VH-VL binders against 7-cyano-7-deazaguanine synthase (queC). Designs and how they scored, part 40

Target 1, 227 residues: 7-cyano-7-deazaguanine synthase (queC), of Persephonella marina (c0qst3)
Amino acid sequence: MKQSSSIIILVSGGMDSAALLWLAKKEFDKVYAVSFDYGQKHRVELDFAKKLTEEAGVEEHFIAEVPHLKGIKGSALTDRSVEIPSEEYPEGPPVTTVPMRNLNFLSIAASFADIYEIENIGIGVHSVDSPYPDCRAEFVSAAEAAINASSVMVAKKKNRITVYTPFLGMTKTDVLRIGLELGVPYEKTYSCYRGTIPPCGECATCRQRIEAFRSVGLEDPWFKKER
Below, E stands for the ipSAE of ESMFold2; O stands for the ipSAE of OpenDDE; V2 stands for 0.75 times the mean of E and O plus 0.25 times the DockQ between their complexes.

## First folded at step 20 (VH-VL; framework fv_ucenprubart)

Design b5 (from y1 with light chain Y91W; at its last look DockQ between E and O 0.65; V2 from the best seeds 0.00; counts 0 for: pae E 3.6 > 2)
Fold by OpenDDE, look of step 20:
Structure b5 (fold): chain C 227 residues (1-227), chain A 124 residues (1-124), chain B 108 residues (1-108)
Amino acid sequence: as target 1 above (227 residues)
Amino acid sequence: QVQLVQSGAEVKKPGASVKVSCKASGYTFTSGYYMAWVRQAPGQGLEWMGFINPSGGSTWYAQKFQGRVTMTRDTSTSTVYMELSSLRSEDTAVYYCARGLYDWEGSHTPFDYWGQGTLVTVSS
Amino acid sequence: EIVLTQSPDFQSVTPKEKVTITCQASQSIGEYLLWYQQKPDQSPKLLIKYASQSFSGVPSRFSGSGSGTDFTLTINSLEAEDAATYYCQQWYRLPPWTFGGGTKVEIK
């Protein structure tokens, strides 16, 4: 049962956005994708995003350069002098925070949505208690309002752009279960914040990913032991 | 100084498995480096097989060897292992471990140091 | 996969002469190219990284150049000890990281 509509999906190459991509392909008629190069240490994820979008079959995959975020200091993701920690994130914004990152990403995605007359923007935010403010429900609502208020398409056609957040309120394990059900090729996803190939297994995202797989009785494809 | 010391030559029959070891020394085994395996058939060129991140033990195998190759590491001994199963005569080669570097930009610069090689002969 | 084509396959050179080896990539790989030297019954040794950066301990007579699809290894004033097979390798983005077919340099 597909919606007679189009959607542009924010795709990073990570496990959550991969699940989103496969879900979007199931739920929508036309799926577009956008990925971002913002100077992240794990920019290798873009190569995974390209492969994932190709395999999923999207209408078009946009790669957006976000150079102003490359200059952000203090963030472990963009500042080369700040190390990615080998531990789970505590409560509060972690050192891996890039201020206003998702707001920038949604704004860019909305520009594409506007010109391509796409009425849905998909983002893979899931945890309601995320340490990242721009991954929370209240952020999504505010961002959607701003997008609709600023959209030329919306002004002219009197339609609405919807920010599609199907995983909101879910755990990473829940999202993984959905992805597994949909047949997401998780061996073709990359989640490590350090950008090492193969992934480091020590950063928060690696640990969370490994734990998610363990929780469903599986091993992370990257970290499988002897056959 | 950086050294990679591999296990000795092996002679195997078709269908058997071989496990080659590579002991690393002279650098921090689990920080900033990865280990790759490259083989070379007699009189032939070099062929990349895959690599392992010693930090978490994650692996990436060349498609040609998927399902037959397993790379592991022991951090306590700074040793990487490469096991190849279902051996064929075509698997006769010198097998090398080679160190790669993760630089601060996230690049994966191969391969600055190599093991001495391990000859694996597969014959009936 | 990215294919690297080396040229020539073989050359015999008089000592003190200049040696030029080329490596052509099937697609642009930027500067993600390496050069190795392998002597008989020895492991490969890294000579050049990032197309033109010499590895530590490599004699100055070795140099690399090029970007994109065309690369060159040059040996200025060939020494007898330089008899070896030379390989280029690319590591552009994700694997597989492929090698050239090799160029055997012999001393005339």
Scores: ipSAE 0.804, ipTM 0.907, lowest interface PAE 0.5, mean pLDDT 93
Fold by ESMFold2, look of step 20:
Structure b5 (fold): chain C 227 residues (1-227), chain A 124 residues (1-124), chain B 108 residues (1-108)
Amino acid sequence: as target 1 above (227 residues)
Amino acid sequence: QVQLVQSGAEVKKPGASVKVSCKASGYTFTSGYYMAWVRQAPGQGLEWMGFINPSGGSTWYAQKFQGRVTMTRDTSTSTVYMELSSLRSEDTAVYYCARGLYDWEGSHTPFDYWGQGTLVTVSS
Amino acid sequence: EIVLTQSPDFQSVTPKEKVTITCQASQSIGEYLLWYQQKPDQSPKLLIKYASQSFSGVPSRFSGSGSGTDFTLTINSLEAEDAATYYCQQWYRLPPWTFGGGTKVEIK
């Protein structure tokens, strides 16, 4: 177990980042978190991210503003004129794609890593067939190379920064099983892209989450029949 | 005109259950507006019990009522239901439904329209 | 839980006089405060949203002010029909969205 290392993880308040957070607490000595306000319709996720990082007991939880992304037209997540879809995702990048979102996020997280001399940057990407190009192994590899080439800490200390992606090659259900075993409080996670409270249950992300729970014989805490 | 119409008053004995309905009209029932339930004991203030999103049926209950309250909806009749079980004399109250819409910017309020209230009396 | 403390519990006020009701939050809630009017045997009616914004159909004699922890509802010139109990409510971030204890206003 690597107990003397540190990591900064991207926490969105969703299921995958929650599983990553709980896994990182087990695997690393110091865990930092960063969340992003990029003008998403579902910014309530940031309140859930705060609840998760408080329960997990991170060293620090940063909220980074990315206001230049909130004006981007054509994304259902940031453009109010574009409807959040209710249908299953078709092949290819969905309308919920925010251009280069994870590239922006990793670069900002890397600056925190440089300042705090953190050796690892964690992101909860999974499935190499993801409809989002910035959730794939080839992207992660390129981003890691760029971060190491740019890092003052790496240049001075002759160490390296690792982009920690433990869920690559996994399905949503695989990540859920890991999180359940780790004790992730899924009632404190939020997945709805429409930003409603309680979650809408209609958007593709809500439906995917509900199905993931049902595939492991459980009900989603938000959508239990009996509660 | 948004309107929330609740079912009539009920008298119950301790240990029974009550199911109060709230029929919505004047807006799209499944558009993302939630329906909350708030109760008011005689001469007392207002107490939030939880809410339901009629769109997908998701719920969030106040901790005090976990295990005793169930909220459901029927989208075909635009009606939400609140069922409170294992009634005690302290559950005597007027029960209100109220709709709202949450957003991060604060453009929408949590409770903009209320039902007329349903008196539930628990006595023995 | 965010606690809202209203003051006073009760006021008996001469018609046409100014009524002032305060609501104090146990932590900063920005401007995420609502004011309601509840007449006897009626449901609450929304008066003021976002601390100071009048809801549709509310007479101009009702106004709200404040931010952070201290908030005020003002009835500039009390009318007979304004005899009611007034409640504040916060909706800061996530539930529970708690209420103040109420202020009963009567006509002298």
Scores: ipSAE 0.380, ipTM 0.723, lowest interface PAE 3.6, mean pLDDT 86
ESMFold2 (binder alone), look of step 20: mean pLDDT 89; pTM 0.893

## First folded at step 22 (VH-VL; framework fv_ucenprubart)

Design g1 (from y1 with heavy chain S31E L101F; at its last look DockQ between E and O 0.77; V2 from the best seeds 0.00; counts 0 for: pae E 8.6 > 2)
Fold by ESMFold2, look of step 22:
Structure g1 (fold): chain C 227 residues (1-227), chain A 124 residues (1-124), chain B 108 residues (1-108)
Amino acid sequence: as target 1 above (227 residues)
Amino acid sequence: QVQLVQSGAEVKKPGASVKVSCKASGYTFTEGYYMAWVRQAPGQGLEWMGFINPSGGSTWYAQKFQGRVTMTRDTSTSTVYMELSSLRSEDTAVYYCARGFYDWEGSHTPFDYWGQGTLVTVSS
Amino acid sequence: EIVLTQSPDFQSVTPKEKVTITCQASQSIGEYLLWYQQKPDQSPKLLIKYASQSFSGVPSRFSGSGSGTDFTLTINSLEAEDAATYYCQQYYRLPPWTFGGGTKVEIK
């Protein structure tokens, strides 16, 4: 039964956030979205996020600017002097780590939730052992506690804000299968961290996406070959 | 020094397919650039068809051509191919390959070098 | 889809005179506009990128200006070799990256 409640979804334009968006449209009465402009090299993802939220029919799609993240040195995602890796990340947090990115994003999403009295905040994290610290289950749990402790809505109404993470413990392939069942238009999603059009096919996220499609017997719509 | 050399003119009947080649030289084929295809009907303007990233082989096609166009590449010969199927008389045009590049400030691709064009004539 | 409308379709101009070509976009495209020159039986050649930045080797008599929806290509003093058709193209965000209809410039 579809829940009689509202959710705000963090939408990046990628496969996981698209699957989450389509799942949320099935499970919640009102679906809001928020996307973030923090100076990322792959800013084109925002254009894909807008296309996805328009097709899904969200109540409103917020674009939040995060100016303090735009000039951060040392991240391959925001610093042009740092090369986007073509190989697997062998150890530790990847060079693509933007410090505290999802902590900033969840706090901003929580502000919207507080103002609009939205009880659910959705984020598409799925691996408990993600190399990105702010994509891990322990981070999500801590953020939820901080959000509830800080929320004026929760204090006044004595309700709770839930950080909705339905994909925790799943592989990229598992999330893809869910999205395919839900009818996610994967040709309208974008994963490339290099920000190229068309996508590069070489960065870790492109390769993970290609392999996920292959593992379910499909070709990625971006990388289909002539036969 | 950058050159894009296309295959020669072709005459086709309606319903056939055509495959046009574009051989790149004077730059590293798989680094930072990709290839678009643009056509121009006789006496008309320019129409964007799509492009391919030679590095990974990914493609983006204009909606008008989706399902009829296929773009591929051969990295060993630095060559891009565009195949258009189910040809009609309105597909008569000069077909150009054009090199695009990624500009970080723009996050988009202008076409800085063009092939010489390949005339494809579709007539019964 | 972003529509680019060029004006005029045709100009016949006395040598050494100024040529002005306009391109109007159906929505704001910032400064993400290109200008091309195409001589008869030749492929297009890039003249101007980012609305106003000259491409390598382009004579200084060519200049571009504008932002948002209204753009202009100017040939300060027309030379005989400038007889051609000129196209604008937008490259704002995602494909399709559409072209204007062209402006043919001839020497009187």
Scores: ipSAE 0.012, ipTM 0.589, lowest interface PAE 8.6, mean pLDDT 84
Fold by OpenDDE, look of step 22:
Structure g1 (fold): chain C 227 residues (1-227), chain A 124 residues (1-124), chain B 108 residues (1-108)
Amino acid sequence: as target 1 above (227 residues)
Amino acid sequence: QVQLVQSGAEVKKPGASVKVSCKASGYTFTEGYYMAWVRQAPGQGLEWMGFINPSGGSTWYAQKFQGRVTMTRDTSTSTVYMELSSLRSEDTAVYYCARGFYDWEGSHTPFDYWGQGTLVTVSS
Amino acid sequence: EIVLTQSPDFQSVTPKEKVTITCQASQSIGEYLLWYQQKPDQSPKLLIKYASQSFSGVPSRFSGSGSGTDFTLTINSLEAEDAATYYCQQYYRLPPWTFGGGTKVEIK
């Protein structure tokens, strides 16, 4: 049974956010979506996000431009002089880290939530498979606190904005299983950090995605060898 | 110089399969480029069939050919293959491989170089 | 899918004359348009990318213009070797990247 509450979810076009979108549609009455253009090399993911949100039937899909992140150098995602490696994630934050990315994204999503009086913000973070600090439980708690402390809606209505993280503590494979059960059209998702179409299959996100499908006895829709 | 050399003409019966090859040379096969297939029926226009990223072998097929076309690559020989099954008379056409490239802006620009074409004739 | 309509379907032109071919898109595609030349019994050759950028080795008499929905290929002074069929193609965002129906140019 659907909740009578509303939610705005962060949708990138990737496999995790797609699962989140379909889960949100199942669990909530009204679903809004927000995607971000922050100068990422894989900007093409926005086109996938648009198709996914259209197919899912969201109330509204917001595209937020975040130009200040384009000016941050050193990240392989936004800096053209830095190559995206063909390897798995290291022990520490990888070169694909964009500093404070998710904090910025949640802040922007919260602005929409405030104006539209939405009490839930969904993000598809799962800390088990992520080396990024802004994908951890501690970050989510801190971000939620900051959002509630800064919200005009919360101050006036004396309600609370909740950061919805249903995949926290899950593996990418766990998230994939949920999405498969929900009927996520994974052939319409895009996860490659290099932004190539078709995807490169060599970056960390491609490899993780391919492995996730393999682990459940399936082939990645992008990399199927059979008709 | 960039060259795309395709396999020779094929004659097939309805219901059969055909596999056309395209050997690339004169550039780095797996870096910054993708390969597409485009066909042209006799006296008709150009029709896009799909493309493959030689880096990882991922594919994107036109909806019309879903379930009937398979594109593959061999990085050791810099060769791309296109297999079309359940052939029909309407599949009679010249089939082209064509190179696209990923530019520095992230655009996927088709198609700067083409193979010489492979005539596939499907007849009873 | 995005539909490209070329006009005219056929032109018979005297050498040294100006040739104009148009391509109209069913929706805005920005500048994501290509022009190809295909001579009889040959593969297509890229002439113009991004609506107005000439590809390497293309003679200066060829030029492209337009944005949004209306595009034009111009041959400033037609030469005998320019007898061919010309195609426009859009590559706006995700596939399918569709072709126009083609314009056949013959020499009088």
Scores: ipSAE 0.673, ipTM 0.867, lowest interface PAE 0.7, mean pLDDT 92
ESMFold2 (binder alone), look of step 22: mean pLDDT 88; pTM 0.890

Design g2 (from y1 with heavy chain S31E, light chain Q24R L34H; at its last look DockQ between E and O 0.04; V2 from the best seeds 0.00; counts 0 for: pae E 17.2 > 2, placed apart)
Fold by OpenDDE, look of step 22:
Structure g2 (fold): chain C 227 residues (1-227), chain A 124 residues (1-124), chain B 108 residues (1-108)
Amino acid sequence: as target 1 above (227 residues)
Amino acid sequence: QVQLVQSGAEVKKPGASVKVSCKASGYTFTEGYYMAWVRQAPGQGLEWMGFINPSGGSTWYAQKFQGRVTMTRDTSTSTVYMELSSLRSEDTAVYYCARGLYDWEGSHTPFDYWGQGTLVTVSS
Amino acid sequence: EIVLTQSPDFQSVTPKEKVTITCRASQSIGEYLHWYQQKPDQSPKLLIKYASQSFSGVPSRFSGSGSGTDFTLTINSLEAEDAATYYCQQYYRLPPWTFGGGTKVEIK
C-alpha cells in the first residue's frame, strides 16, 4: 500500500536513481524529483532524467543549477583538463570525486522539501564500502541531522524530514534486480561519466553497469550483441 | 589523412539481409569519435539511421529501423558494420558511414568525413 | 522529432549571382544546425557547422547565419562548381537527428 506521505527524490538519469524513482512511485502517495546541473561532463544525463520523471509521472521535476561546483578543479567530472579514466575504482576516492557533492544535493533537495512540506528525501546511495565518503551510512545520518536542525518546517510543525535510502547496503546488482521487478525502463537510463551518446563502455560506471546486467543474465540495453 | 572506405555494391532479394562495412583509417578509431550511418534512396534526401560508439560498441538506432538494424565494430581492424535485415524494395539506397567527434562534454560534432557510399539494391 | 523544412526545393541560378537557402526548424535548436553540400554522384561534405562556422577548406563565398528556428545558407557569388544539393541537419540534444529535404542548385 502506498504511504500517505510525500517524497522528493534525487534523479540523475542513471540506473540507480531510476530504480529509486520507480520504488518511490510504488511506496509513496506523492513523488517529486530534483536533478542537478553542476557542470558535469555527462550533463546529457539531465535529458534522461526528464524523460524518466515524465514517464513515471512525478508531481513536479525541479532542475537545480549548482554553478559553484563548476569552479572546483581537479575532478574528472567537472574539469575539462582531467580525463575520465578507463578503469575500475581505486582503493581511495577516485578522480571522479566531486567534493561534498551529495551534501550539496541533499541540502538543495531539503530546501524544496521545506517549502513544499515534504517529509522524505530519497537518494540512491547503495554501497556501504563506497570509495565516495558522501555515499556512506555515516554521511546519511549526519546529513539528515543537519537538515532537521536547519529546517523551518521542522521547527514550526515539530515533524521530521527523513532521508530515504532504501538501497543502502545493497550491491549494484541488487538494485538492478529491484528495478527489473518494478519494470524500470533501463533502455531510457544513462550512467556513463564521459557523457557520450552512446555511452563509452570503458569508464567505471559503464563497466559496473554492464557487469550488473551480466550478473543477472541480461545484456545492457546499450551494449546488446549482434542479433 | 582520414579515410572511410566502404564495402562494394550489393544486390539482394526481399526478405534477405545485407551487411555493409566501413573501414576507418588516419585517426585513433576508439578515442573520441562516433560513427553514424546515413542512407539516401535514389533521387531522395538524406536519412539518419543511427550511430555507434566504437569505444564500447554501444548503439542508438532511429526508431524506424529498430529491430531491423544492427551496428557493430571491430576495433582490431577499425571497421564498423551495418546490417539491415528483412529487406524491402524501399531499402534500395546508397548507404553512407560518417564520422563525428565527441567534444569534452560528450556532445556530438557534425559529420566531418564520409565514406564513398554503398549501393544496396533490393529487387525481386 | 524535430522537423527541418528547407526552401526552396530547387534553384536555377546564373553564375555570379547570390544564392540564398533557408532552413526552418519545428522548434528552437539554438545553433545546433549544420550544412552539407552534395555534388552529383559524390558523398555529402560538411560545409557549415553550428549555423555560421565554415568548415576547413570551404570557400569564403559560403556563409551561414541564424539561430533558434530560422537558418540561412548564402553563396555570395555562385560558381559553376557550386552546382549541388544542399542539406541542413540538426543534432539538438538527444536523437533522432534529422535532415532537411534538400535544396538543389543548378547553374542556369
Scores: ipSAE 0.815, ipTM 0.905, lowest interface PAE 0.5, mean pLDDT 93
Fold by ESMFold2, look of step 22:
Structure g2 (fold): chain C 227 residues (1-227), chain A 124 residues (1-124), chain B 108 residues (1-108)
Amino acid sequence: as target 1 above (227 residues)
Amino acid sequence: QVQLVQSGAEVKKPGASVKVSCKASGYTFTEGYYMAWVRQAPGQGLEWMGFINPSGGSTWYAQKFQGRVTMTRDTSTSTVYMELSSLRSEDTAVYYCARGLYDWEGSHTPFDYWGQGTLVTVSS
Amino acid sequence: EIVLTQSPDFQSVTPKEKVTITCRASQSIGEYLHWYQQKPDQSPKLLIKYASQSFSGVPSRFSGSGSGTDFTLTINSLEAEDAATYYCQQYYRLPPWTFGGGTKVEIK
């Protein structure tokens, strides 16, 4: 049964946000989506995000620009002079860290939630100890508190905005299983941080995706050799 | 058989620029590898200058050389270039190109193959 | 910037002796430390990666150990061809990926 509530989903075109989108279509009556253009090297992900939201049939898919993050130096995702590493990150925030990325994204999504009176904001984070500080459970809790403290809708209606994180504590493989059961078209998702077509297969995100498919006895649709 | 072949020795005056080339062969130039530049002053140790990723041309320069060094590549000839401007006498060194692999154990890999070195002499 | 301090700067040793070279990092770098050999008038050559993993074709007399801040390169039984300068290098997190000052090993 669908809930009478609505949700806005942060959709990046990747595996986790796709699984969240399909789960939200099952669990919520009205599903909105928002994607962000912040000058990332892998901007092609926005094309995949659009195709996913069209297939899922969302109420509306917003593309929000974040121009102050475009070209920010020192991040491998936005600074073309910084190389995207292939090796796993040993400790601390990786060079792919874009300052305050998810704080910016959640605040913008919260503005849409206030305007459209949406009570749920969905984000596909799953690791409690992510190397990206703004993907951690403690960050999500703090962001939710700040959103509720600043929301005009909450002040007027005396309700809450929930940051919906159904995948927290799950492995990438667990999230993939959920998406497969829901019918997510993983051939239409994109994970590569380098933004290449075909995906590079060597960045941490590509390798994690490949391993996740192997763990469930499948091959990644992008890296099938003779299919 | 991997080879990195560098351009010949150069003599420059202070304030000039030098451009050293490094031609790669024996592997796919634009896939899975990056190229670093390391210099060695006479009788001294090794100093990392920066790297370039040949597949996209992205670079990272050591802070000491920021504003004076430019690294480029030509994918049609499998060649990387390092240009150092505003030369000083302390820039006299042998300049090496060195290849690193970026993979599971090697996104921060050491340099597995080195060019023969190019002596650059800066003399008033 | 992570500073690597090698010790000693110089050793003169007789053939067949055990040689040890240390490298100390100014902060913890896990196992992201590598060793190179540079013979006179030659380019450096990779010996040991990730503190303890021998590179292809490296004689078994070379070994590496350590983690965190303290690392050691060992030559179990020095041969005449091992006369060279040895450098450690860290590849921890973000550039610059710096080298130690070198340790010159000579035959007595």
Scores: ipSAE 0.000, ipTM 0.422, lowest interface PAE 17.2, mean pLDDT 82
ESMFold2 (binder alone), look of step 22: mean pLDDT 89; pTM 0.917

